VHH binders against Hydroxyproline O-galactosyltransferase GALT6 (GALT6). Designs and how they scored, part 17

Target 1, 215 residues: Hydroxyproline O-galactosyltransferase GALT6 (GALT6), of Arabidopsis thaliana (Mouse-ear cress) (q9lv16r187to401)
Amino acid sequence: NIMELPCGLTLGSHITVVGKPRAAHSEKDPKISMLKEGDEAVKVSQFKLELQGLKAVEGEEPPRILHLNPRLKGDWSGKPVIEQNTCYRMQWGSAQRCEGWRSRDDEETVDGQVKCEKWARDDSITSKEEESSKAASWWLSRLIGRSKKVTVEWPFPFTVDKLFVLTLSAGLEGYHVSVDGKHVTSFPYRTGFTLEDATGLTINGDIDVHSVFAG
Below, E stands for the ipSAE of ESMFold2; O stands for the ipSAE of OpenDDE; V2 stands for 0.75 times the mean of E and O plus 0.25 times the DockQ between their complexes.

## First folded at step 11 (VHH; framework vhh_rezetamig_d1)

Design f5 (from s53 with H52Y; at its last look DockQ between E and O 0.72; V2 from the best seeds 0.00; counts 0 for: pae O 2.1 > 2)
Fold by ESMFold2, look of step 11:
Structure f5 (fold): chain B 215 residues (1-215), chain A 123 residues (1-123)
Amino acid sequence: as target 1 above (215 residues)
Amino acid sequence: QLQLQESGPGLVKPSETLSLTCTVSGGSISSRSYYWGWIRQPPGKGLEWIGYIDYSGSTYYNPSLENRVTISVDTSKNQFSLKLSSVTAADTAVYYCARGRYDSWNEVLFDYRGQGTLVTVSS
C-alpha cells in the first residue's frame, strides 16, 4: 500500500486520509508494551502513516521522513498516545510523544502551533473535578458578574470503529496533523529531509483505509 | 548520557574469527526496555544488520550470517559482544553496536548507535 508522489510535497500540500481504526487484537510479546509475563496476550490497536523519502544509498530502504503512529491500545504507558519520528539507516530519531497534555507555553512551536494538543485522558479525578466545578461555577458567575467559563476537553482523536478524517499538511516549519477539523499534532522538519524528497506514502496497521486524497 | 563504544582488533586474517565488544555507559544493559545489537557497513555499500539480543537472553541473527554469528552479553561488565567466524574479505566493514527499544514495530531498528570501528579482513 504505497501511494506514489512523483514530485514529492510542496509548501501548502495536503494529504487527507479517511479511515476507521480496527478493534484491538491479541498479541503476545508486542514491541510497544512492557510485559511482566509472556503467557498472557496484550490487546493492541495501532496504525502508522509514513512519508517515504528518496533512497539515498543502494541496498538500503528509503528514509521515513515522517512516521506518525497513533496507539489506541497497547502502549507501555497504558494510555492512548500519538508518537511521531523519523527513521534513517535503521536509526530512529528522538520520538515526539503526545500523551494528552498540551505542549508547554515555553516549548518551541511549529508554524505557531503547539507540537501536542490536549485531549481527555483516562483520569477520573479530572472529570469529577470538572463536573464539580461546573456546578459551583453557576453561582460564582451570578455573584461576581462574570459569564460562566466552560472548558471543553476533546477525546483522543481516534476511536475504534469510528470513521475519521485526518489531514496532513506541509507548513513552513513542519507537518501539521488535524483530525476531524481539529489540530492534534505538529512535527518540525528534521535536518536532512526536504518536502520534494517525500515521494511515497504508506498506511499500515489496525486501520481500514476508505480513501486517500492528495491536494 | 548513554554511550556505546566498540572495541576490538582492526585487522583480522581470513578464516579467523572477528571479535568485537561494545561497552555500555550511562545505562544498564539488563533493562527490559531494550535490545542490543550489531550493524555493519561494507565499503561502498549500505548498512546491514547482523543480529541482536533481547532482554530475555534470546538472540536473533540476520539469516544471511546466521551460522557464523554469536552475540553474547556480560551483565557484570555492562558489555555485549559479537563473534563472526570464518571471515573473508567480504566481511570488511565498519561495525557499529546499537540499542533498540521495545516500542517499535516488528522491525529491526535502533535508537542509539556507537561511532563505529573499521575491521579489515586481509591476508
Scores: ipSAE 0.502, ipTM 0.800, lowest interface PAE 1.6, mean pLDDT 82
Fold by OpenDDE, look of step 11:
Structure f5 (fold): chain B 215 residues (1-215), chain A 123 residues (1-123)
Amino acid sequence: as target 1 above (215 residues)
Amino acid sequence: QLQLQESGPGLVKPSETLSLTCTVSGGSISSRSYYWGWIRQPPGKGLEWIGYIDYSGSTYYNPSLENRVTISVDTSKNQFSLKLSSVTAADTAVYYCARGRYDSWNEVLFDYRGQGTLVTVSS
């Protein structure tokens, strides 16, 4: 699915995608995941959204000005991840990976936003004991009047068979991605690309696209 | 840091075989995670992939060049090479060696590339 953006993007431009991730499928020869010993296949669920420069040099692949790749079932890390990157002349840049941890305070921000927001990791099966201790600490904090900021941990932004609304916005320093109204990740502009060069949007993979809006 | 460096003659006569070697430093070509390949850019034209070799020694060539291309690896020297036979003027290009990987979509993309070497086919 290709949507042409003949004028490219500009500061303040936004793309909204309404979609639903498809069910995971089995892969016997996974490219992004490792088979565990004894496993014949892994479950894979991923899709990619790309801004592409369609006015590329003849004979060259269009550059991927932005590559956004949510991997719902994870990759080699075994955990859900949102990976972002660029590709120019068949060469990938440095990948930005959001793996569920909030960007550090000392890390560079994009237009004042962190590169990665936190989401709940399934590994935090807080032992019933830790949940009980958190609950106890929560109750204790309530009793002691210390409003412990209940950090509501949000889940991974994408769920199989659940409709989502993704908004990609072009800021001053980079792209901003929100899902269902919540900021998820920001990706700084890289040298060599301009917003005006983003003349195409592609969405592929394990996703049912319901609608795309560009403004 | 991974570095790739092309070496070979800059001039080849028509009908002869173009031979290039890529020397890899800062990483092993025996890694199972990567492919090693060649790309070229003719003057005034876009980049064209030539082929690549994986850790198992399996080679993949551009169909347009498949009959003329041979890529091989020398693990002892941490090098891989390109041979392109029966060259013509159309094979004049800057040649790049590169490390590649499959992305999540089974596309071969490169993450490191040499500086490139110009090879001119001329009588």
Scores: ipSAE 0.156, ipTM 0.589, lowest interface PAE 2.1, mean pLDDT 87
ESMFold2 (binder alone), look of step 11: mean pLDDT 85; pTM 0.868

## First folded at step 13 (VHH; framework vhh_rezetamig_d1)

Design k1 (from s53 with S104N; at its last look DockQ between E and O 0.79; V2 from the best seeds 0.66)
Fold by OpenDDE, look of step 15:
Structure k1 (fold): chain B 215 residues (1-215), chain A 123 residues (1-123)
Amino acid sequence: as target 1 above (215 residues)
Amino acid sequence: QLQLQESGPGLVKPSETLSLTCTVSGGSISSRSYYWGWIRQPPGKGLEWIGHIDYSGSTYYNPSLENRVTISVDTSKNQFSLKLSSVTAADTAVYYCARGRYDNWNEVLFDYRGQGTLVTVSS
């Protein structure tokens, strides 16, 4: 699905997408996921949102001014990830990956926002014992009245079969992505691309798009 | 740092075989996560995918060139090569060797590319 943005984007422009990730499907020959020993297939659920320059030179693919790719079932990392990048003339830029860790304080912020927010990582590879211990420690902390700042860990912003509202906004220094009203990631503008060049929006993959609004 | 460098003749006669080699440094071509390919840009035209090869030796070619293209890998030298047979003036282009990382999309895109080498087909 392509939505034309004939005037491109400007500072303060925002795109709101209401969508629902589709059920994960099985892939027997995963390209970015690793098959576990004994598994015949992996579950894959991913979609991509792209801002494209549709006024591209004849015969060239439109540049991807912004590529946003949530991978709900993960990739080679084995964990859910949001990858962002640019693509020009069949070449990717440097990928920005949000893997559930908050960006370091020493990393450059985008309009004062971190590049990646933290979400709860199913460290499910940690032994059932550690989850039980965390749960136990949580209950104990509640019992002992020590107001341990229960740092509410927010989950991965996308869930299969769950409706989400994604807002992409254009700031001074880069793009900002919020999901369900919460900031998730910020992506700095890359050299060679302008907001005005973003004349197309595409959404593809394992997603049911309910509505798109550009303002 | 990964570096790719094209090498080969800059001039090829019509009907001959264009042969290029890409030397990879700073990374192994035997990695399972990547494919190694060739793209070209004819003068005044857009980039064209020629083909690529992955760690298993599986090759994928542009259908328009499939009958004329051979891509091979020499792991001992950390190189991969392009052969394009029966060249014509239409094959004049800047040729790039490139590395791509596998994703779950069917798109052939690259994350690293050589500087490119001009190959002119002329009598």
Scores: ipSAE 0.809, ipTM 0.927, lowest interface PAE 0.5, mean pLDDT 90
Fold by ESMFold2, look of step 13:
Structure k1 (fold): chain B 215 residues (1-215), chain A 123 residues (1-123)
Amino acid sequence: as target 1 above (215 residues)
Amino acid sequence: QLQLQESGPGLVKPSETLSLTCTVSGGSISSRSYYWGWIRQPPGKGLEWIGHIDYSGSTYYNPSLENRVTISVDTSKNQFSLKLSSVTAADTAVYYCARGRYDNWNEVLFDYRGQGTLVTVSS
């Protein structure tokens, strides 16, 4: 389902998407590579939000001037990621992958913001207490007076069956993506694109879209 | 750095078979994550997907061409090839070899493309 943006985007424009990710499914795979002995079907939950640019070549699909792809499950890394790219003439550009590590301080920013924000990874969560979590530990903790600090990191921004509010805004140097009011990722504009060329928006995949607003 | 290079005759007579080879350097053709394909652009027209082959040797072809197309791999030379039979002037185009990555969208899109080679079908 495409939403038309008849005047394209301008500096400071934003798009707000209210949606709910669906549970992972096994991919329908017509390719014989999944028939090989030992191969396991992959459970996938992912969706994509794409901005389309102006069609420059007769008979070709318009370019995807932004491809925003949260992968809740099924990425080759085995972890949730957010991947962003452009696609022109059947060819992807260089992917930007946010894997839960904050972008390095020496990386180029986008309007003063990092390309990738940090979120909790399974191996980076430090919420557990090293003391025993067994049933007997409750009364011992009361006696000792638990004062240990628990460091909590933000989870991956998308949770199956949980409504989210995603805001995509057009800055001077690139796009900025916030989820539930918290910045998650920024993606710099790429050569050959202007904001006025962004004339269409599509959202597809493992997602129920409740509302889309452009402002 | 991955590089793809097309090679083969630039002139093919009508009714004969067009044959091209793509040499892959800076990467392995045997990787399970990738598929290897051919696309073409006839003069003044848009790009057309021809077909691709995955790491297991399975082939997938554009339905409009599939009765004339064969794609194969030679892993010992890190190469893959295209044969298009019974060519006509309509098959004149710039031919590109390309690599794609599976992203579980079942789309045929590429992340690397060769420089292209013009093949003209003429007497």
Scores: ipSAE 0.530, ipTM 0.815, lowest interface PAE 1.6, mean pLDDT 82
ESMFold2 (binder alone), look of step 13: mean pLDDT 87; pTM 0.886
OpenDDE, look of step 13: ipSAE 0.007; ipTM 0.236
ESMFold2, look of step 15: ipSAE 0.472; ipTM 0.787
ESMFold2 (binder alone), look of step 15: mean pLDDT 88; pTM 0.890
ESMFold2, look of step 16: ipSAE 0.485; ipTM 0.792
ESMFold2 (binder alone), look of step 16: mean pLDDT 88; pTM 0.889
OpenDDE, look of step 16: ipSAE 0.737; ipTM 0.899

Design k2 (from s53 with G100A; at its last look DockQ between E and O 0.36; V2 from the best seeds 0.00; counts 0 for: pae O 8.8 > 2)
Fold by ESMFold2, look of step 13:
Structure k2 (fold): chain B 215 residues (1-215), chain A 123 residues (1-123)
Amino acid sequence: as target 1 above (215 residues)
Amino acid sequence: QLQLQESGPGLVKPSETLSLTCTVSGGSISSRSYYWGWIRQPPGKGLEWIGHIDYSGSTYYNPSLENRVTISVDTSKNQFSLKLSSVTAADTAVYYCARARYDSWNEVLFDYRGQGTLVTVSS
C-alpha cells in the first residue's frame, strides 16, 4: 500500500512501522536466488519498504529514493540479509548489502553510525567462551570474574510471526533504521534527492503491516 | 572493471533497420545471474525499456515495440545486439545497452548501462 507524505520528510522526521513477517512461501521463480538442482521451488520470505520521490521526467516511474529490503529466507547467499538501494530512471544504484557483519571501522559512517550492524548465531559465541575458559588458569578466572554470558547475540532483526517496531529516521547524512529500539542499518543520502521529495511510502511483500506512523 | 559499450551507425534512414551492438568487458554475458537489454531516451522524453535477453537466449520485449525488435547474443564475442526494423523519426533517441540482475519484484530494472549512443533517423 502507498502512504502519502504530503510535505515529504524533513531533518529529524521519523516513520514508524509495526509489522509481522509472514512465513516463507514456495517460489518457483525465485528472483533473489537460483533453484538448486532437482528443486522445483525455494522458500522465500522478504519484504520491502520504499520511499518514493518526485517524478523526474514525464513518462518515467518516480524514483525510489530508498529501497529497504529485508530478506528473511531465500536470498542467494543462504543467509538472512538486508539490502538497500536507490532506483532512478530505471537503474539501480550501488546496493548496500548487510549480511550480518558489522561495517569495518575505516568505512564511512552515517551521522556517526555504521552502515551495517552485525548479527550472529548463539552457538558460535558459546564455543569461543569455552575455549577461553580452558586456557585460563583457575586463579586468573577468580581474579577477573569472567562471565559465561556474552553480550554479542543480536539475531537477525526480523523473525517470522514476531511483531517488530521499525523506525526509519532522517538524519543529517542519511537514513537510519532501528528495529525494536536497536540500530540495524544506516543509508547515506544519494545525489539528486531531497527529503521534501520523499512524498510516497510503500510497504510490500511477506509482511502483515499493523500500523504506520509518520512524524 | 565492468564496461558496456554501444557501437553502430549513428544515422539510419526511414524504413530501414537500426542495428546496434553492445560489447561487454569485465563480465560474462553467459552468467545466469544477469539479463542484458536495451533502453532508449528520445529527445526531451523519458527512458523507455526496449527489451532484454537472458543467458538461455529467451527474449522479453516492450509490447509497444515487440513486432519490430530483435535482441540476440553472440557469446563468442561477449556481445549482444539490437535490431529495430522499419524505423521512423520517432525512433531517434539515445540508445543504451544495460545489464539487469534478477530482481525480487518482477520489474525491468538495470544495474549497469553504457554511455549511450545517439541514433538519428533522417533523410
Scores: ipSAE 0.270, ipTM 0.656, lowest interface PAE 3.6, mean pLDDT 80
Fold by OpenDDE, look of step 13:
Structure k2 (fold): chain B 215 residues (1-215), chain A 123 residues (1-123)
Amino acid sequence: as target 1 above (215 residues)
Amino acid sequence: QLQLQESGPGLVKPSETLSLTCTVSGGSISSRSYYWGWIRQPPGKGLEWIGHIDYSGSTYYNPSLENRVTISVDTSKNQFSLKLSSVTAADTAVYYCARARYDSWNEVLFDYRGQGTLVTVSS
């Protein structure tokens, strides 16, 4: 799916995608994971949202300015991940990976927002116990009249067969991604990059796209 | 940090062979995960992919240049080179060496490129 952005992006521009992730499928040659010995395939569910620039290379596809890649299943880590990167003048930067941990306090922010928000991870033995403990604590606190701040952990922003609303916004310092109204990740612009160069949007992968809006 | 740097003469006479070398630092050209290639941009025109070479020495050339292009690798120096024979004024361009890889979608991605070097073909 390709959407043209004839005027490019500007500060405050936003792209909204309504979609539904597809179920995982088998890949014999996965690019986001390695096959284990004896495995013939890996189950993968992922999609990518990319901003594209003008075609500069003869016979080639337009440059991919922004690459946003939610990986529900199939990442080498074995966990849901949001990976993103930027390309400027055929120079890809370092990929930013959000793996469910909130960015550190000492880490650079983008327009005052953290690069990665936290979500509930399955490996946190503590989460179920903490949820039960939190629920128990919440009930206990309600009984004792002590308002314990219940920290609600949000799940990974994407679920197979569940509709989501993703909003990509262009801020002053970088891109901001929200899902279902909640901030998920922010990514700084490359030095020298201009938003006006982003003249295309593509969405591909294991996703049913219902609608795309640009404003 | 991976860096690519082009080197070679900036002036070549017509009918001669253009020769450039790319020196790679911060990474090995022996990696099986990448292609090493050349791109050029003539004045006022878009970028053109010339060709690339993999770790095994297998080459791919742009069909428009295939008969004139030779790309080789020197692993001992962590360099790869371009030779373009029988040059004409049409070969005047900024030449870039670049690294390519397959991305998560099995697409060729140019992820690093040198700063480029101008090569002028003139008598």
Scores: ipSAE 0.008, ipTM 0.226, lowest interface PAE 8.8, mean pLDDT 84
ESMFold2 (binder alone), look of step 13: mean pLDDT 85; pTM 0.851

Design k3 (from s53 with S33T; at its last look DockQ between E and O 0.04; V2 from the best seeds 0.00; counts 0 for: pae E 7.5 > 2, placed apart)
Fold by OpenDDE, look of step 13:
Structure k3 (fold): chain B 215 residues (1-215), chain A 123 residues (1-123)
Amino acid sequence: as target 1 above (215 residues)
Amino acid sequence: QLQLQESGPGLVKPSETLSLTCTVSGGSISSRTYYWGWIRQPPGKGLEWIGHIDYSGSTYYNPSLENRVTISVDTSKNQFSLKLSSVTAADTAVYYCARGRYDSWNEVLFDYRGQGTLVTVSS
């Protein structure tokens, strides 16, 4: 799926994608994971959103500018991740991986936002029981008038067969991604890049795209 | 830190063979993770993929140049080379050597490249 952005992006521009991740499928030659010995395939559920530039050479594909890749299943880590990168003049930068941990306080921010927000991880002992306990504690604290700061752990922003609303916004220092109204990740611009060069959007992978809006 | 540096003549006569070498430092070209390739940018035009070679020695060339292009690797020197035969004025460009990998969709990604070297084809 390709959407043209004829005027490119500017500060404050946003792209909103309404979609639903698909169920995982078997891949015999996975690119985001390694097959274990004896395994013939890996289950993968992932999709990518990419900003593209103008086609500069006839017969060639347009340059990719931004690569955003939510991986629900199939990542080599065995966990859901959001990987993203930027390309400038056919040179990719260092990939940013959000793995469920909040960016450190000493880490660089993008327009004052952290690069990665936290989400609940399955390896966290506190997952299901703590949510119920936290909810109970929250209600109890409300009843007792003790404002215990109940830290609500949010799940991974994407769930198979669940509709989501993803918003990609262009800030001063970089891109901002929100899902269902919640900030998820931010990614700095490459040096020398201009937002106006982003004239296309593609969405591919294990996703049913319902709608795309640009403004 | 990975560095790629192009070297070769900046001037080539028509019908001759353009030869460039890329010297890689701060990384091994024998890695199975990456391929090594060449791209170019003619004056006033966009970047064009020429081709690349993977760890197995398999070569992949731009169909428009396939008959004229040869890419090879010298692991002992940690270098790889480009030969482009029967050059014309149309082959005048800044040539870049680059390291690449395939993305999740098996698309070509270049993550590092050299500074580039201008090669002019002129009589």
Scores: ipSAE 0.016, ipTM 0.262, lowest interface PAE 7.4, mean pLDDT 84
Fold by ESMFold2, look of step 13:
Structure k3 (fold): chain B 215 residues (1-215), chain A 123 residues (1-123)
Amino acid sequence: as target 1 above (215 residues)
Amino acid sequence: QLQLQESGPGLVKPSETLSLTCTVSGGSISSRTYYWGWIRQPPGKGLEWIGHIDYSGSTYYNPSLENRVTISVDTSKNQFSLKLSSVTAADTAVYYCARGRYDSWNEVLFDYRGQGTLVTVSS
């Protein structure tokens, strides 16, 4: 599932992906778990969106200028995450992992945007509090006409069987990823590539892709 | 052939700092291909990721432990270390140092671990 971008990207280019994540499958050899051990199947749901460049060296895979990997289930942290990286000459750089915590204030921004946005983390305690909060909000709104002002947190951007619209845009300092109109991550350009080098786009994994278009 | 060997005290008192060192032989900790980390296995439970350090010196810690964990590297001795402060009985576990490699999206977090060392937190 490669989409050709014959002239690559330019400043202000956008790629829009409309898709729907698939349910977790049993994976006998899970590659994103913590340790390579055992034969036990693990439930995995993840997909990747990659911008690929021209082959740099014959006999090597094309460089992955951007590797965007939402992991809905099966990540070694036990939580949904979005991992981004670059691979050149078969060597990955340092992964940028967005785990649901907003990037620190002292970290560099990308075109004025944080590298990682906050989202609500899923655990048993959070789920119980969320359900209780909804119940409290419901009866409170009937009592006083509207609920108290609460802090609104966005969920993890991808939900199994829910259609999403992902926009990848090329800014001055890096790539910006928005899902359903909300900024989620930004990934700074890494040395060795220009936007015109991003001539291929692939999307693979636990995802039903409905459409992909570039502007 | 790569070997990872944990060393450090097997008994640590509550509220003190657990300190372990991993000695790497048969490979270099300065390699840009690899990152180095720590996992633990409490008695009768599964593996838990503690943290790791990449070739650039950036550290990544399990959020449940991050305010108590320090991972560092000593390139001259080809070693990396774990310090876990303010330990309690809940920190009793077999501790493993481990290696991961930067690879495709389908690669496990750590592809090699040491033999492990039991650390017991007790008075």
Scores: ipSAE 0.013, ipTM 0.427, lowest interface PAE 7.5, mean pLDDT 78
ESMFold2 (binder alone), look of step 13: mean pLDDT 85; pTM 0.867

Design k4 (from s53 with D54Y; at its last look DockQ between E and O 0.03; V2 from the best seeds 0.00; counts 0 for: pae O 5.9 > 2, placed apart)
Fold by ESMFold2, look of step 13:
Structure k4 (fold): chain B 215 residues (1-215), chain A 123 residues (1-123)
Amino acid sequence: as target 1 above (215 residues)
Amino acid sequence: QLQLQESGPGLVKPSETLSLTCTVSGGSISSRSYYWGWIRQPPGKGLEWIGHIYYSGSTYYNPSLENRVTISVDTSKNQFSLKLSSVTAADTAVYYCARGRYDSWNEVLFDYRGQGTLVTVSS
């Protein structure tokens, strides 16, 4: 689950990952959530994709130039999120969290793109109403006149057991992540790392990786 | 804003105990979400995790050092400490205190680190 990038990345390089997220599993000591006293466990589904840099000191792990962490279930916010960061010499930088809100218009962009695109933030509520009764739900929807087919909110980009195509692109100002052809996040370059330093790629977690291609 | 500051003697004699204190400001050491740890870097070598402690008093130590290490917390002073017994020249290093959270892959990583303090073991 390491892909070598012998010359690193250059402007316009891209990496394509074809994968399928796995179902949530129970964790007794979840790290991305808070377990209240008396709780047995929480359900967690997440994975990470990391670009690794050059090893500078023997015995130290290479820096993680980009840590991309989609959290499908189990995040402390109770919603699916995508967290991105850099890790160098055992220390995290400042996290970028995309929580389903589009970045504000007054925030800086990365190569003209927002850092966080929006997605539907209440997906779990819809599935819970479906548990009650489909016949009753159909009648209530028709009575109220809720026909919102014209306004489509994009779902969280990753769905358990649904094959996705993720593209990580290197731009002038940062990395750009698209899933199934739609922009999702952009992450500005951090000081001290160049594209040619990105010589390794790893993917771990609740994911079945089908293919990885570099271009 | 959270800040961590190491303090303690910069020179320790062989066979004695190295003792350092980390003072935490801008946050509570009693936080349930974090662990508090020590790392070091010997001259010309990489960073080495020494150990860490949770608010509950539970400690975890690097197996290579565990018979010589004690980490403790003083919540009344918002401080935690390191004691490393029976030191030798190999324990000369820059020592850092740090805060972290476990990730889901059980890696010991930190999100805040002090400036570091050099401790030299010499006669």
Scores: ipSAE 0.375, ipTM 0.733, lowest interface PAE 2.6, mean pLDDT 82
Fold by OpenDDE, look of step 13:
Structure k4 (fold): chain B 215 residues (1-215), chain A 123 residues (1-123)
Amino acid sequence: as target 1 above (215 residues)
Amino acid sequence: QLQLQESGPGLVKPSETLSLTCTVSGGSISSRSYYWGWIRQPPGKGLEWIGHIYYSGSTYYNPSLENRVTISVDTSKNQFSLKLSSVTAADTAVYYCARGRYDSWNEVLFDYRGQGTLVTVSS
């Protein structure tokens, strides 16, 4: 899935993607995980959103200005993650991984936003059953009137077979990603990068894309 | 068969430098097809990427650790090393060395890793 951005991006530009992650499939040669001894395949559910520039050399792939990779299943960590990076002259930079922990207060922010927001990391939340149980417990807690500050832990922003609205925004210092109206991650621009160079968008992987809007 | 083996002290004092070496056998670290890195898993936490080094000598570190991390390679010994300075209790983890490869799909791909070595930071 490729969308051309003929005018490139500018400050304040945004791309909105409406999509649905697909169910995990077996990969014999996983690209985001290591096979354990004895394992023939790993279940993987992931997709990538990439901003790309103009091809510098004929026959080469266009530079990947931004790589955004939500990994619902199959990451080597065994947990859902969002990985981001930039590519310059076919070299990747330092990857930013959001693994469910909020960025520390002493970490650099992007336009005042943290690089990573927190989500619930319980393995059990990926099971439909545990979402129902947490919802039930939340309901029960509400019924029992115990004013315990229910710290609502937000789940991983993507769920298999659930529609999501992802918005990528171009800020002053970097990209901002929100899902379903909630900030998820921010990623700083690479030095020397100009937003105008982002002339293409690709979305690939285990995702059904319903719509893409650029503005 | 490719094998990676971590070696180094299992105990490090606070403020000291954690040093680990990965010995690679069954493959050359000079291969341009791969990069070599370190990951760790603190007790009760998930895996964390520390950084990696390419054949060119270029290094990429986790931003959270960048100021404290140094990864180097010794091609003559077919080894690469990790140094983590100014360690605290938060650096207690099982440390793994790993081989990675560049792929157009994923920027960081690890396909092999060592068995891991526990490093405890304690006074």
Scores: ipSAE 0.019, ipTM 0.317, lowest interface PAE 5.9, mean pLDDT 84
ESMFold2 (binder alone), look of step 13: mean pLDDT 87; pTM 0.879

